Miniprotein binders against q9bqp7. Designs and how they scored, part 132

Target 1, 240 residues: q9bqp7
Amino acid sequence: VPQNWFPIFNPERSDKPNASDPSVPLKIPLQRNVIPSVTRVLQQTMTKQQVFLLERWKQRMILELGEDGFKEYTSNVFLQGKRFHEALESILSPQETLKERDENLLKSGYIESVQHILKDVSGVRALESAVQHETLNYIGLLDCVAEYQGKLCVIDWKTSEKPKPFIQSTFDNPLQVVAYMGAMNHDTNYSFQVQCGLIVVAYKDGSPAHPHFMDAELCSQYWTKWLLRLEEYTEKKKNQ
Below, E stands for the ipSAE of ESMFold2; O stands for the ipSAE of OpenDDE; V2 stands for 0.75 times the mean of E and O plus 0.25 times the DockQ between their complexes.

## First folded at step 13 (miniprotein)

Design Js9 (at its last look DockQ between E and O 0.90; V2 from the best seeds 0.78)
Fold by ESMFold2, look of step 15:
Structure Js9 (fold): chain B 240 residues (1-240), chain A 98 residues (1-98)
Amino acid sequence: as target 1 above (240 residues)
Amino acid sequence: NEEEVIKLILEAYKYEDEGDYEKAAELLIRAVKLARELGNPKLLAAALFLLVEAFYEMGRYEEAAEVARELVEVAKKLGDKLMEELARWMLEEIEEER
């Protein structure tokens, strides 16, 4: 139970975006400041078992590739993720210039992997947009806010090189989604709120992506866990 | 030869993936011995790290603890703060099992 509980949903906001809203999704710029990002909070509050598993994997990779090879591998994985997010922003944006110019950006197994998911996505409201929770003092950069099968969601896109839908994601993905959701729902740059989340795991070989839908009840459960992680982060930084 | 130590450790990873911790431990004991003879603390730490897990999963807790204590000292020598913290955590987990 968090010491500083705060609600994830904002009862003063509509969960129904205006029908006459512009066709251009919101893209609030991220401001660099001293307050922590969602990803930094999560990275700094991993359990010892999570750190062990990550180190186990890292040690194996370094043995396989050498230290320089591992650096190149991780750089390439980061670049692939960046290009994937850029491609999705282009595909989901009404701006035709980026889509028409980025033929190589659209050519990837990851993009092929998510095609069946994208058919169920509509009403895009935000893309690569900053969120800030002024009261809880954290920031983030959410990937997408859109309807998935009729439900308005914070959508988070993840890449994976192997088709392992349940075991190879970080256990923190749902926390990231709800942290963005809570921040957005209380951020004055947004006039609406969202109550659902979606995690989409895309695969390099083009295999069908796995969607993980989070309804409002599940989001509330993970929100409590996020608040504990944020509290743990704050406590840890005061003791350094 | 350092390449032989690396091959032993990687083969041990494969056996641990399959749950064959006895075979993994055999390979890792050889890797540890060779890494000590070569005077390579990075390869020694890598072999010890996986060997702690192998002994722990086999229920050989006293042996796991001995390996974890050595890993703490090797990590300190390397200045590897993360590995030192993990080795101490692993030792703590082992002591809870006896």
Scores: ipSAE 0.720, ipTM 0.939, lowest interface PAE 0.8, mean pLDDT 87
Fold by OpenDDE base, look of step 15:
Structure Js9 (fold): chain B 240 residues (1-240), chain A 98 residues (1-98)
Amino acid sequence: as target 1 above (240 residues)
Amino acid sequence: NEEEVIKLILEAYKYEDEGDYEKAAELLIRAVKLARELGNPKLLAAALFLLVEAFYEMGRYEEAAEVARELVEVAKKLGDKLMEELARWMLEEIEEER
């Protein structure tokens, strides 16, 4: 049980999405402060087993590709991910704010992969927007807040070369999503709250993306795990 | 013959993925020998790292501990702090199973 329990949901905020579709999605800039990011907390609180598995994978990849080949691979994966997020931001942004859509950004297997998910996405409220949890003292940059199949979600877009049909195969991504939810629900820059999460795993070959929907109950379960990771991070920093 | 060492280790990864740790260990023992002969500490560390896992999964804890201790020393010489920490952790896990 977390020592510093804090609710994921804010009882002071209405669960009812204000019926007014915001004409423009929120895009709050990330302030570079001494406050740890969600990603930093998760990375620094990985288990020894997780670190072992990642190193085992890395060692194998270096043997297969060589050191320079692995660096190139890593750089390409990062670039592809970035371009995918930029393309999604462009697609999900209102048409009036669409500067010249770089048509080349839209011609990717990843974009093809998510087309069936995008059909169920509406009511975009935030894109690439910073969240801060003032009490728990962490920050994050969320990809998207929108309605998925009529439910308001924090949506996190992921790229993968391997199928991830199960949410368990997404590692710490569920923790990231609920961390963003909890922060947003208590961030004064947002007038609404979210009760659901969605992880979308897009594939390079254009095969249908896997949506991993997280209901309020599942979000609450992962929230407890997130709080434990945050406490571990805080303790580790006190000992440094 | 660095290519041969790499081939042996990559084949060992496949056998481990199949659960054939005995065959993996055989290949890795050969890879360790060749890497030592070549004086390539990076390939030696890579082979030792995977060999610890193979011996551990086979319940050969004494041999796993010996390999893990060697990996600590190789990683230390390479300045690979992460590998050194992982090797120490693996050694701790092996000692708990004894």
Scores: ipSAE 0.759, ipTM 0.950, lowest interface PAE 0.6, mean pLDDT 92
Fold by ESMFold2-Fast, scan of step 13:
Structure Js9 (fold): chain B 240 residues (1-240), chain A 98 residues (1-98)
Amino acid sequence: as target 1 above (240 residues)
Amino acid sequence: NEEEVIKLILEAYKYEDEGDYEKAAELLIRAVKLARELGNPKLLAAALFLLVEAFYEMGRYEEAAEVARELVEVAKKLGDKLMEELARWMLEEIEEER
C-alpha cells in the first residue's frame, strides 16, 4: 500500500458531456519542467529483472547490427511510431484541413491495422493533450480521450513490428494509461471523468490491431501499482 | 578475430532461445577465452553477461558467481555503470540460491 495514496477517480466529475465541454477536442501543450513525466517515472523505477531483459535484448541487437545499425533500427522504430500517432490525430480531428494535409500518412499498414478499432471510436474529447496531477506532482502527454464502444477511455496507440521488439512496446503500458487517467481526472483544465482505458497494439503488416480494454476495476488495480512506482521514484530522487 | 567472438556469442543466444544452456555455455566459454586473448573488454563483458545466465539456468551457482564477479570488474574498467549494477544484482540473486 502506497504511503501517499490518492483516488484515481474524482467524485465531483461525470463522464457525461455537458454544455461547458468544448466542441473541438482539447489539445493542451506539454510544457517540460522539473515535474517528472509519467514516462520518466516508469523508466527510472523498472525492476532489476526488467532492466536485465532490456539489456540482454540490447546486447544481442548491437552484436547483430553493430552500434550504428542498432541506432538506425531504434530511430526507425521511433519514427514509425511518431508518424502513426500523427496520422491518428489527423483522422480523429474534426478539422477537415488537418485530414487533407496528412493524406499521405493515412495509407500505412499501421493505419489499416486499426480500422476496425476506429469504427468503434467516437466522441473525441482530447488529442495529444497534456495532463498534470497537481496533488501527486507529475505530468504526461496522452494520445487520445474518446468513447470506445460507448465507454469514455484514455486510449493509447502502440505500434508493434512483428515479432520484435515486443518487450519495450509492452512494458508498463497499463500503468502509463492509468497515470494519465488519474492526472486528467484531477487536472483543472478538464471537466469530465474518465474511468476506462484502452491500449491498441497496431501491426506494420496491416493485420488487425489487438485492443486491450481496461474497465474501472482493472484501472483501479493498476493505479495502486502506479502509485507505488511514483513513491519509488520520489524516494530514489531523495536518495540521489 | 573479433568477428569469431561475435559469432560464438550470437550462436549461444540461439541455443538459449532453445533452452540449451549447456551448449550455450560451451560456446560462451570459448568466446570468453578468445576475448581475453584479444584484449577486447567489451566483447569479454558481452560473453560473461550471457554466461552468467547460462550457468544460473543450469543450477551451476558457484560457476555463475565466479563469472558474475569477473563481470563486475570488467564493467568497472569499461565505465559501464549499468552493466556493473546488473552484474552485482545477478551475483546477489545467485548467492540467495546457494
Scores: ipSAE 0.744, ipTM 0.947, lowest interface PAE 0.6, mean pLDDT 87
ESMFold2 (binder alone), look of step 15: mean pLDDT 85; pTM 0.841

Design Kf1 (at its last look DockQ between E and O 0.93; V2 from the best seeds 0.76)
Fold by ESMFold2, look of step 15:
Structure Kf1 (fold): chain B 240 residues (1-240), chain A 81 residues (1-81)
Amino acid sequence: as target 1 above (240 residues)
Amino acid sequence: MTVVYVIIEVESEEEAREIAERAAELARELGGRVVDVEVLGNRVFIVITFPSREEAERFAEELRKLAEELGARVTVLVEEG
């Protein structure tokens, strides 16, 4: 139970689709802030188990690949994730056209993996867009806001090289989504709100991606956990 | 039930295997149950459960003394609940 509870939804905003104003998806630029990002809060509040498991995984990889090989591996994984997000933004943008270089960007197992999910996605409202929670003082960069099977969602795209994701990523994914949702719902750059979340795990080999839908009730449950992580982060910074 | 996560770094794999055995024995002597042990080159990763926080903290103190004696670097993470 956090000391200061704050609602994830904004009662002054409509939760119903706005059919009268279709437009180009929002892309709010991220501004330099002294306040923490969602990902920094989560990284700085990892459990002791998560810290232990991450270090063990790192050392196992270093033994297999060498230190330089591990550095190249992590750089390549990061680059593949970045390319995946760039490809998705291009696919979902109604104003962007594809060229030969963009066609090579679309040639990946991850993009093949999500094709069946993309068929259920419509009404894109935001892509790679900054959010800020002015009251709780945190920022983020959300991947996508769109309708999934008729429900407006904050959608977060994840990559996985193996069928079982790394334990930290799976635990924190719902917290990241609800943190973005809460920020967007209270950000003056947005005139609408979302009540649902979607996490899509794409696979390198092109296997069908796994969607994880979060309705409003589930989002509220994870929101409480996010508030606890944010509170923990704030306390750590006071004691430093 | 208190969980203890241990990371030990030494200079060689032989030293890692030796301190892993000694740390596991120390944990059992102090009432701990060794859940997992992995030696990765010159590093050791151990998960231990203790009935109480007091026993876990005593183990952490004794392990740090053992590590100092052997010139090893140790990290002990104690998590209750």
Scores: ipSAE 0.651, ipTM 0.927, lowest interface PAE 0.9, mean pLDDT 86
Fold by ESMFold2-Fast, scan of step 13:
Structure Kf1 (fold): chain B 240 residues (1-240), chain A 81 residues (1-81)
Amino acid sequence: as target 1 above (240 residues)
Amino acid sequence: MTVVYVIIEVESEEEAREIAERAAELARELGGRVVDVEVLGNRVFIVITFPSREEAERFAEELRKLAEELGARVTVLVEEG
């Protein structure tokens, strides 16, 4: 349905390990520029259902916690998410023991939640790394590219609080993953092919994280939806 | 089928309950099916389905008139499903 369809996978690339690939995971810094980020595109093109559900969730939370309580809650959610990502990057990085281990960084309910998932993660190729789709002109910062149960995946780490899960990112998580995947597959800074995605939802109370695996077919389906969101973003920008 | 999402804001919970009932009834009068209604403090959240976009737009227009008459802020989001 997108007017300017572009493939998610690059036929010139392989997902097989290359002996000449660097042993240290890639960490390309995200540079500020006018090119829209994946998160900006998604935020600016929310569906009417998403807008409605988000406003209703916010109102329920404000009634329960008060205005200040809600602000504190959302601030804590973002801070805990940041710490969780920093801890995962530290755990998955092949850095030597010369680095001082921050026990508090590595011991949280969220980290306990993902332990069973981490046992199945290996062959890390990128961590907190920038991607750019050179043809479709968007950028992003992906969390991790690694093998999960033997399959190379773009892995996105999410935090959730029970009984009050943070709802803002839940609708677009698969779109975010495939947007990063398509960008990486066509970014000259990378040489490999990713065809699978994994969304891992970790819980504050340490209960086992939920892995949501996305095979190549599912990724292709979400890619078409991402292209439509990108098209909508471009049209909205022209009309203002 | 066309889905309509309605958010109404008023000054009080009592006014919210009253406008929720009136908006739901207006939707039914115009051929809509009310899927969900939730009153949260001074705000009302309603989900309605209509057979066609034409009926949904008629409802949106009539609801905006009702809201203006009652001093309410209304947001009507029409999404074709």
Scores: ipSAE 0.720, ipTM 0.948, lowest interface PAE 0.5, mean pLDDT 86
Fold by OpenDDE base, look of step 15:
Order: C-alpha cells, then structure tokens, then sequence
Structure Kf1 (fold): chain B 240 residues (1-240), chain A 81 residues (1-81)
C-alpha cells in the first residue's frame, strides 16, 4: 500500500461536462520547474527486469544496425513519433485554429492506422496540454482528452513497429495515462474529470491500430502502481 | 524466489562465450537455476533464479570476483519476486 495514498478521482468534480465548457480544446503550456515529469519518474523507477530487457534489446539492435545505424534508427523513430503527434493535433483541432495543414503529415501509415479509432473520437477537451498534481508534486503533458465511444478518456498515442495487441506489452504507458488522469482530475485549470484511459498503438505500415481501453477499475489498479513508483522516485531523490 | 539479471561486457565474442559458461556453472554450483543465457557480440545476458536472496547475493559476489579476475565489466541486478 502506498504510504502517501491519494485518490485518482476527484469527488468534488462532476462527471457531467459543464454546458459552459469551451468548444475549443484546452492547450495549457508546460511550465519548466523543479517538479518532476511523469516521464522522468517512470524512467528513474524502471524495474531491474525492464533495465535488463532494454539493454539486451539495445545490444541486439546495435549488432544488427551498427552503432551509427542504431543512432539513425533512434532519431528516425523519434521524428516519426513527433510528426504523428503533430498530425493528430492538426486533425483533432477545430478548423478555425488549424494552421496550414501540411498535407504531407497526413499521408503517413500511422495516420492510416488510427483512422478507425478517430471515427470513435469526439468531444475533444484538451490537446497537448499540461497537467499538474499539486499535492503529489508531479507534472505531465497529455496528448489528448476526448470522448472515445462516448466515454471521456485521456488518450495517449503511441507509434510501434511491432504489434502490441495486449496492454501489458505497452510497458509503463498505462502508468503514464493514469498519472495524467490523476493530475488532471486535481488540477485547478480543468473543470471536469476523466474516469477512463485509452492507449492507441499506431503502426507504420497502416495496419489497424490497437486500442487499449482502460475502465475506471483498471485505472484505479494502475494508479496504485503509479503511486508506488512516485514514492520510489521520491525516496531515491532523498538519498542522492 | 529471487531473480538475478546479469550483464557482462568483455573484449570479444569468444571471451563472452567462455564467461557465459563460467557464470552459468557458478550459478548452478550455488544452487541457482539458469533460465536464459544469450551471447550478443561482446556482451552476455543471463537470467538466473535462486531460492533465496542470500544465495543470489552470494552468487553476485562470486561473479564480481570472477569478472574482476578476467577484466570483465559486470552488472548484477537482484530482484525479489
């Protein structure tokens, strides 16, 4: 049991969107401060197994591609991910706020991959928006808050070259999603709360993306794991 | 049950194969079960399970000594569970 237990859901917030919710998605800028990001917490608290598996994967890739080839591969993966997020932000943004759509960004296998998911996405509330949990002292930048199949979700978009048909294959992504949910639900910049998460794994070849829906129960389970990771991070920092 | 993750870096693939065998033997002598051994170039990746943390820690210490003698770099990660 976490020593510093805090609820993921805020009982003071109504699940009903206030009729006064702006039609424009929120985009709160991330403030650079001493507060750790969700990503930093997760990276610094990887399990020994995760460290081992990552090092082994890296070594395999270096043997296959060479050191320079691996650097190029890593750079390309990062660039593709960035372009995919930019394309999604453009698609999900209201038409009035759309800067000149780079049509080239929309012609990707990843965008093709997520088309069937985008059909079920509506009611966009936030895009590339910062969240802060003041009590637990962490920050994050969430990709999207929208309705998926009529349920308000924090949506996290991921790119992969390999099929990830199971949520367990998404590593710490479920923890990231619930960390964003918990922060948003207690961030004063947001008037609403979320009870569900969605991880979407998009594929480069345009094959159908895998949606990993997280209901309130599953979110609560991962929230407990997130709190433990946050405590571990806090303890490691005190000992440094 | 305690799981030990081992990463060893040596100068050559030939040395990697030799140290992998020695590490696996040492693990068995100390009551461990070798679950996985992979040689990837000049690096060795080993997963070993032990009945207790004490046996895992003993193995880690003996493996560090062996690595020092051979001029190898060793990372030992001990996980309970």
Amino acid sequence: as target 1 above (240 residues)
Amino acid sequence: MTVVYVIIEVESEEEAREIAERAAELARELGGRVVDVEVLGNRVFIVITFPSREEAERFAEELRKLAEELGARVTVLVEEG
Scores: ipSAE 0.750, ipTM 0.954, lowest interface PAE 0.5, mean pLDDT 91
ESMFold2 (binder alone), look of step 15: mean pLDDT 84; pTM 0.808

Design Kf2 (at its last look DockQ between E and O 0.90; V2 from the best seeds 0.77)
Fold by OpenDDE base, look of step 15:
Structure Kf2 (fold): chain B 240 residues (1-240), chain A 81 residues (1-81)
Amino acid sequence: as target 1 above (240 residues)
Amino acid sequence: MTVVYVIITVESEEEAREIAERAAELARELGGRVVEVEVLGNRVFIIITFPSREEAERFAEELRKLAEELGARVTVLVEEG
């Protein structure tokens, strides 16, 4: 049990969107401060198994591609991910705020992959927006808050070269999603709360993306795991 | 049950194969079950299970000594559960 238990959901916030919610998605800028990001917490608190598996994967890739080839591969993966997020932000943004759509960004296998998911996405509330949990002292940048199949979700978009048909294969992504949910639900910049999460794994070849929906119960389970990771991070920092 | 993750780095693949065998033997002598051994170039990746943390820590200490004697770099990660 976490020593510093805090609820993921805010009982003071109504689940009903206020009729006064702006039609324009929120885009709160991330402030650079001493507060750790969700990503930093997760990276610094990887399990011993995760560390081992990552090092083994890296070594396999280096043997296959060479050291320079692996660096290039890593750079390309990062660039592809960035372009995919930029394309999604452009697609999900209101037409009035659309800078000149780079049509080239929309012609990707990843965008093709998520088309069937995008059909079920509506009511976009936030895009590339910062969240802060003041009590638990962490920050994050969430990709999207929108309705998926009529349920308001924090949506996290991921790119993969390998099929990830199970949520367990998404590593710490569920923890990232619930960390964003918990922060948003207690961030004063947001008037609403979310009860669901969605991880979307897009594929380069345009094959149908895998949606991993997280209901309120599953989110609560991962929230407990997130709190434990946050405590571990805090303890490690005190000992440094 | 305690799981031990071992990463050994040496200068050559030949040395990697030799140290992998020695590490696996040492694990068995100390009551461990070798789950997986993988040699990847000049690096060795081993997963071992032990009945207790104490046995895992004993193995970790003996493996560090062996690695030092051979001039190898070793990372031992002990996880309970």
Scores: ipSAE 0.777, ipTM 0.961, lowest interface PAE 0.5, mean pLDDT 91
Fold by ESMFold2, look of step 15:
Structure Kf2 (fold): chain B 240 residues (1-240), chain A 81 residues (1-81)
Amino acid sequence: as target 1 above (240 residues)
Amino acid sequence: MTVVYVIITVESEEEAREIAERAAELARELGGRVVEVEVLGNRVFIIITFPSREEAERFAEELRKLAEELGARVTVLVEEG
């Protein structure tokens, strides 16, 4: 139980978009400052078990690939994730068509993997957009806010290579989503709010992506866990 | 019960196998139950449970002394709760 609980939802905001909203999805620029990002908070508050399992996985990979091979592997995974997000932003943008896009960007197995999910996505409100929670003092960059099967969600796109799902641990993914939701719902750059989350895990081989829908109750449960991680982070910095 | 995660780095796989056995024996002598031991090249990964945090911290101290004597690098992660 966090010592200083704060609500994830904002009662003064509508759960419906305003009819006069712009037709272009929001893309609030990320402004660098001294407040921590969601990902930094999560990285700095990993459990002892997570740290141990990650180090063991790294050692297995180094034994298989060599030191230089492992560095190349991790660089390629990062680049594939970046290209995947760029492709999704292009696909979901109403001001850009697929005809105007680099064909290589759109031909990854990850894009094939999510096609059945994209058919259920509509009403895009934000893409690659910064959020800030000024009261709780954290910032983030969310991937997408859109309707999924009629529910407005913060959607987080994750890549996973099927033989190596451990590096893309689902333990922290729900915390990342609710942290973005809480920040967006209390950020003055946004006039609407979101009560649901969606994590989409895409696979390199093109296998159907796995959606993990989070209703408001589940989001509230993970929000409590996020607040605890944020408190742990704050306490560590207080002692340094 | 208190869980302890151990990572040890040595110069060779033979040294890794030897210190893995010594670390496991030390854990048992201090009241621990060794859950898992894995040797991956020159590194050792161990999971241990102790009945109390005090026993786990005594093991961590003694293991760090053993590692120092043998020129090994060790990380001991004792779960806080």
Scores: ipSAE 0.675, ipTM 0.935, lowest interface PAE 0.7, mean pLDDT 86
Fold by ESMFold2-Fast, scan of step 13:
Structure Kf2 (fold): chain B 240 residues (1-240), chain A 81 residues (1-81)
Amino acid sequence: as target 1 above (240 residues)
Amino acid sequence: MTVVYVIITVESEEEAREIAERAAELARELGGRVVEVEVLGNRVFIIITFPSREEAERFAEELRKLAEELGARVTVLVEEG
């Protein structure tokens, strides 16, 4: 129960394409700002359980890999994630230039993992695009907005070295998706409405990616939890 | 029900095993249920549940005293349940 509730969906918008929508996917750059990002809000408001689980995971990894090995591992995970996102942006872009130049990025296990999901993705509206919620004062950079199996979705691409069939195992990913959705729905740089989310977990070994679809009702439930995290962040910032 | 997450850091794996046993016993003495105990090198990770926040806070206080006596660093995270 957040103190100040605000709706995730904008009643003045439609999820249907119209003549004023650009034929090329939107890519609004994320500008340096004093307004907090979705990722910062989530990082600063981790639950007691999340803090505990993260510290335990770090300790397990350090024992297995050593301090230097752990540092190398985390750098490699970040680099693989970055390359995966770059490859997906290239694949989903209507332009051939990046696909021809970066063929090696298109042959990773992660890209093999998502092939069956990509077959169901069409009508791309935004790629690597900035969103801002003017009323709630937060910003974000979303991966993709496109139709998945005929439904307009905020799509978030994730990499994992182990299968994660349960949405809960993706930590704050559902909150991240609905935060981007709520921002986009109220951002004047966009004219359409998104009511669904999709979290796609790709695997390093090329095994089939797991799609976690979020319908409008589920998005509304996670939106309430996001509002509570945002409220907690705002209170912590005022008290420090 | 109140959940408590405990992270203890000591100088050795042997000391970690010893303080893990002491902390788990202290939790049970104060009415807690030990859900999970994991010793990872020189660190201990424990999940405990208590019937109420009052018992959880008493445990946190007593655990901090035990840690001070043994020269250990302790983080006690009390979650409302």
Scores: ipSAE 0.713, ipTM 0.950, lowest interface PAE 0.4, mean pLDDT 86
ESMFold2 (binder alone), look of step 15: mean pLDDT 85; pTM 0.816

Design Kf3
Fold by ESMFold2-Fast, scan of step 13:
Formats: C-alpha cells, sequence, structure tokens
Structure Kf3 (fold): chain B 240 residues (1-240), chain A 81 residues (1-81)
C-alpha cells in the first residue's frame, strides 16, 4: 500500500492548541467489535526473525524456570505492566491525583525509573484512550498523548527486565506508536494533529528509563512498515 | 542475502546435538553460511544465510525431508534479507 494513499498526518488538522480543546485529558472507551486491534495485527504478522527469537527466548526461560515457573513469570510481568500503566494514568490525570488513590501504586521501581522523563511531560491531551482509523479500519488503545520537551507526542510506556538503549531493540513498539498516531489523526473523536512519538522503557530496579523519541520523518518511515503489516494481516484474514 | 531460521524439536539433548550437526552440514553443502547454532535441551535454534532465496528454499525443502526421516519436528522459516 503506497504511503501517499494513506498518509499518517491529516492535512485537514492543525498541530496548534485549540481554545475548544478540553482541559481534562480525553479517555474514549475501547469498544469490542470485529475491527482488528493494532496489537492483534502485529501479533498475527510477526516477521520470521521475531517468531524465531520469541520461541528461543521462551525455551531458555522454560529451561531456567520450569513450565509452571514460566507461567508464573509471564503472569507477573503482565500484572506489573498493568499496575505501571494505572500509576502513570493516575500521576498524569488531575482527576486521579485529586482522588488521592492508593499511594502504593505510585511506589515502584518502574515509577522511579521514569521520574526524569515525567519532568519533561506536560499538556496531557489523552490517557488510556481508544483510537480508530476510519478508512484503514483498525482500532487501538493508546497510553498517552502529551507534550514531551515541547513536542506533542503519542507516548507509549513499556516495562522491561533488560536494558533497551536503542530503538531497534524495542521491535514492534515503533509500529504500535505510529499506528496509534495515524488512527488518532483520522479519528473524529479527536481534533488535534500528532506528528511525534515517544517510547519510554522503564526498568523494575529503578534504573533510569530509556526514552526513544521519534520525529516526524522517523514516524513516516515506520508508518510505511505498519501499512505493510496491516496489508499482510488483511490478506491472511481474507484467505481464512 | 536470504536468512533462514530453523527450530528443531527432538526427544533428547543427545538427538538435538546430532540433528544440529546434520543441519549445519546440509546448509554448507547447499552454499549456506551457518551464523548461529544453539542447543537448548531437546530443541535446536539455527540461523543460516544463503546468497539467494532459491538456495534457501532448497535447504528448507531438503532439511524438512531429513527431519521427517529422523523423527524430528521442525519449523523452517525463510526470510528475504
Amino acid sequence: as target 1 above (240 residues)
Amino acid sequence: MTVVYVIITVESEEEAREIAERAAELARELGGRVVEVEVLGNRVFIVITFPSREEAERFAEEFRKLAEELGARVTVLVEEG
């Protein structure tokens, strides 16, 4: 699919703040339907390398932890990620901070890891919010849209056991970010334009998180790759 | 270059080491370069590169036949470039 047929940025939208923009971050609920999610598309179109690396990692973990230990480990990773996202939503949402939610949600190595990133985050416009690309027919649930160092970004919060100092080590995360960005830019529930992405990899031990900033040019490059994954997904489903 | 990823499952670690060597030998005979071989219990993970997709597909076909004859479960993933 040529990128010029389905641009990531919407020429009918402005990146400038609008007086009609809500002061509270948007949180559109994700509706269940037959439209594929970003995560579903990516899971069903993994590259041969990704399949191989995932299977090898799984085998190494099973040998180290045992079958039951591996299941417990993956359940704990999922739960920790969920709690990390809930804590970040609370920190960045005025309504949640006013409610003074459980302090324990805010006390984790992951939250300590992202403190230096949070200092540069402001102007939050959306939190845990559903997006839908109306013409490409996919949906997603994005973590956050806010200004990072003065630039409006789709921000994706990730937890990792191992250091990820390079964007290449985050695999499909850049594709996920640009898929959300393209959807939001063409979703009638939103009125603003996002041109940048940010992947923040937080660490359990509190080590400083690695921020991976994606400018407009890099986002456009990953958008082309996302369109190929979406096309592959569509062809696979048509043949089922 | 065309990259081939091979995942093999057998009944024992001894059988895993044997089939790993057989896979590497076949890859070299067909003009491939073995980049990585890792034996993890009863499973083997191999990365091979070939000059073109044609040689890679020939290896995939021949190795699937060999694995079947040896009673191994195999996944051969051929990726261009």
Scores: ipSAE 0.692, ipTM 0.945, lowest interface PAE 0.5, mean pLDDT 86

Design Kf4
Fold by ESMFold2-Fast, scan of step 13:
Structure Kf4 (fold): chain B 240 residues (1-240), chain A 81 residues (1-81)
Amino acid sequence: as target 1 above (240 residues)
Amino acid sequence: MTVVYVIITVESEEEARELAERAAELARELGGRVVEVEVLGNRVFIVITFPSREEAERFAEELRKLAEEIGARVTVLVEEG
């Protein structure tokens, strides 16, 4: 049980559209500062098992690909993920046309993989937008806030070369989603409430993406775990 | 039950195989059950279970002493619960 508990949802906010909400999706730039990012907190507080499994996987890859080959592999994975996110931002932005988009990005296997998910996405409110939890003192850059099957969600787009049919296979991704959600719900730059999350795992070969929907109750459960990770991070930073 | 994750780094694959065997034997002598042992080049990855945290911590201490004597680098990760 975290010592400094704080609610994920803001009782002063609604998920219903407000007339004062911008018609164009919000895109607040992330500013570098001393306040920790969600990804930094999660990286600094991995479980003992996660640390072990990551080191073992890394060693296996280095033996298979060589050190330079492993660096090239990780660089390519990062670049593919970045291009996938750029393509999705373009697709979901109401101001862009197909003629202004990169044809290579639109024809990638990852984009084909998410087509059936995109059909259920509407009412985009934020894209590649910074969030800050003013009380809990952390920041993040979320991918997307939109309605998925009529529910307003924080949506996180993931690329994977291997199937991830279970939410447990996505590791810390649920924590990342609820951390962004809690920050946005208490960030004065936003006026709406998000109570649901969605992790979408897209595949390079165009196989149908796996959506992992998180309802309000599941988000609350992961929020408690996120608060524990944040508390652990804060204590480790004090001890240096 | 307490889970212990061990990562050992040495100079050669042969030294890694020898140390893997010695570490596994040490774990068994101290009441541990070796779940998995994998030698990957010059590194050893071991998963061990102990009945209690006290036995796991004793193993960690003895393994660190062994590693220091032979000049190996060791990381012992005891599950926090």
Scores: ipSAE 0.702, ipTM 0.938, lowest interface PAE 0.6, mean pLDDT 87

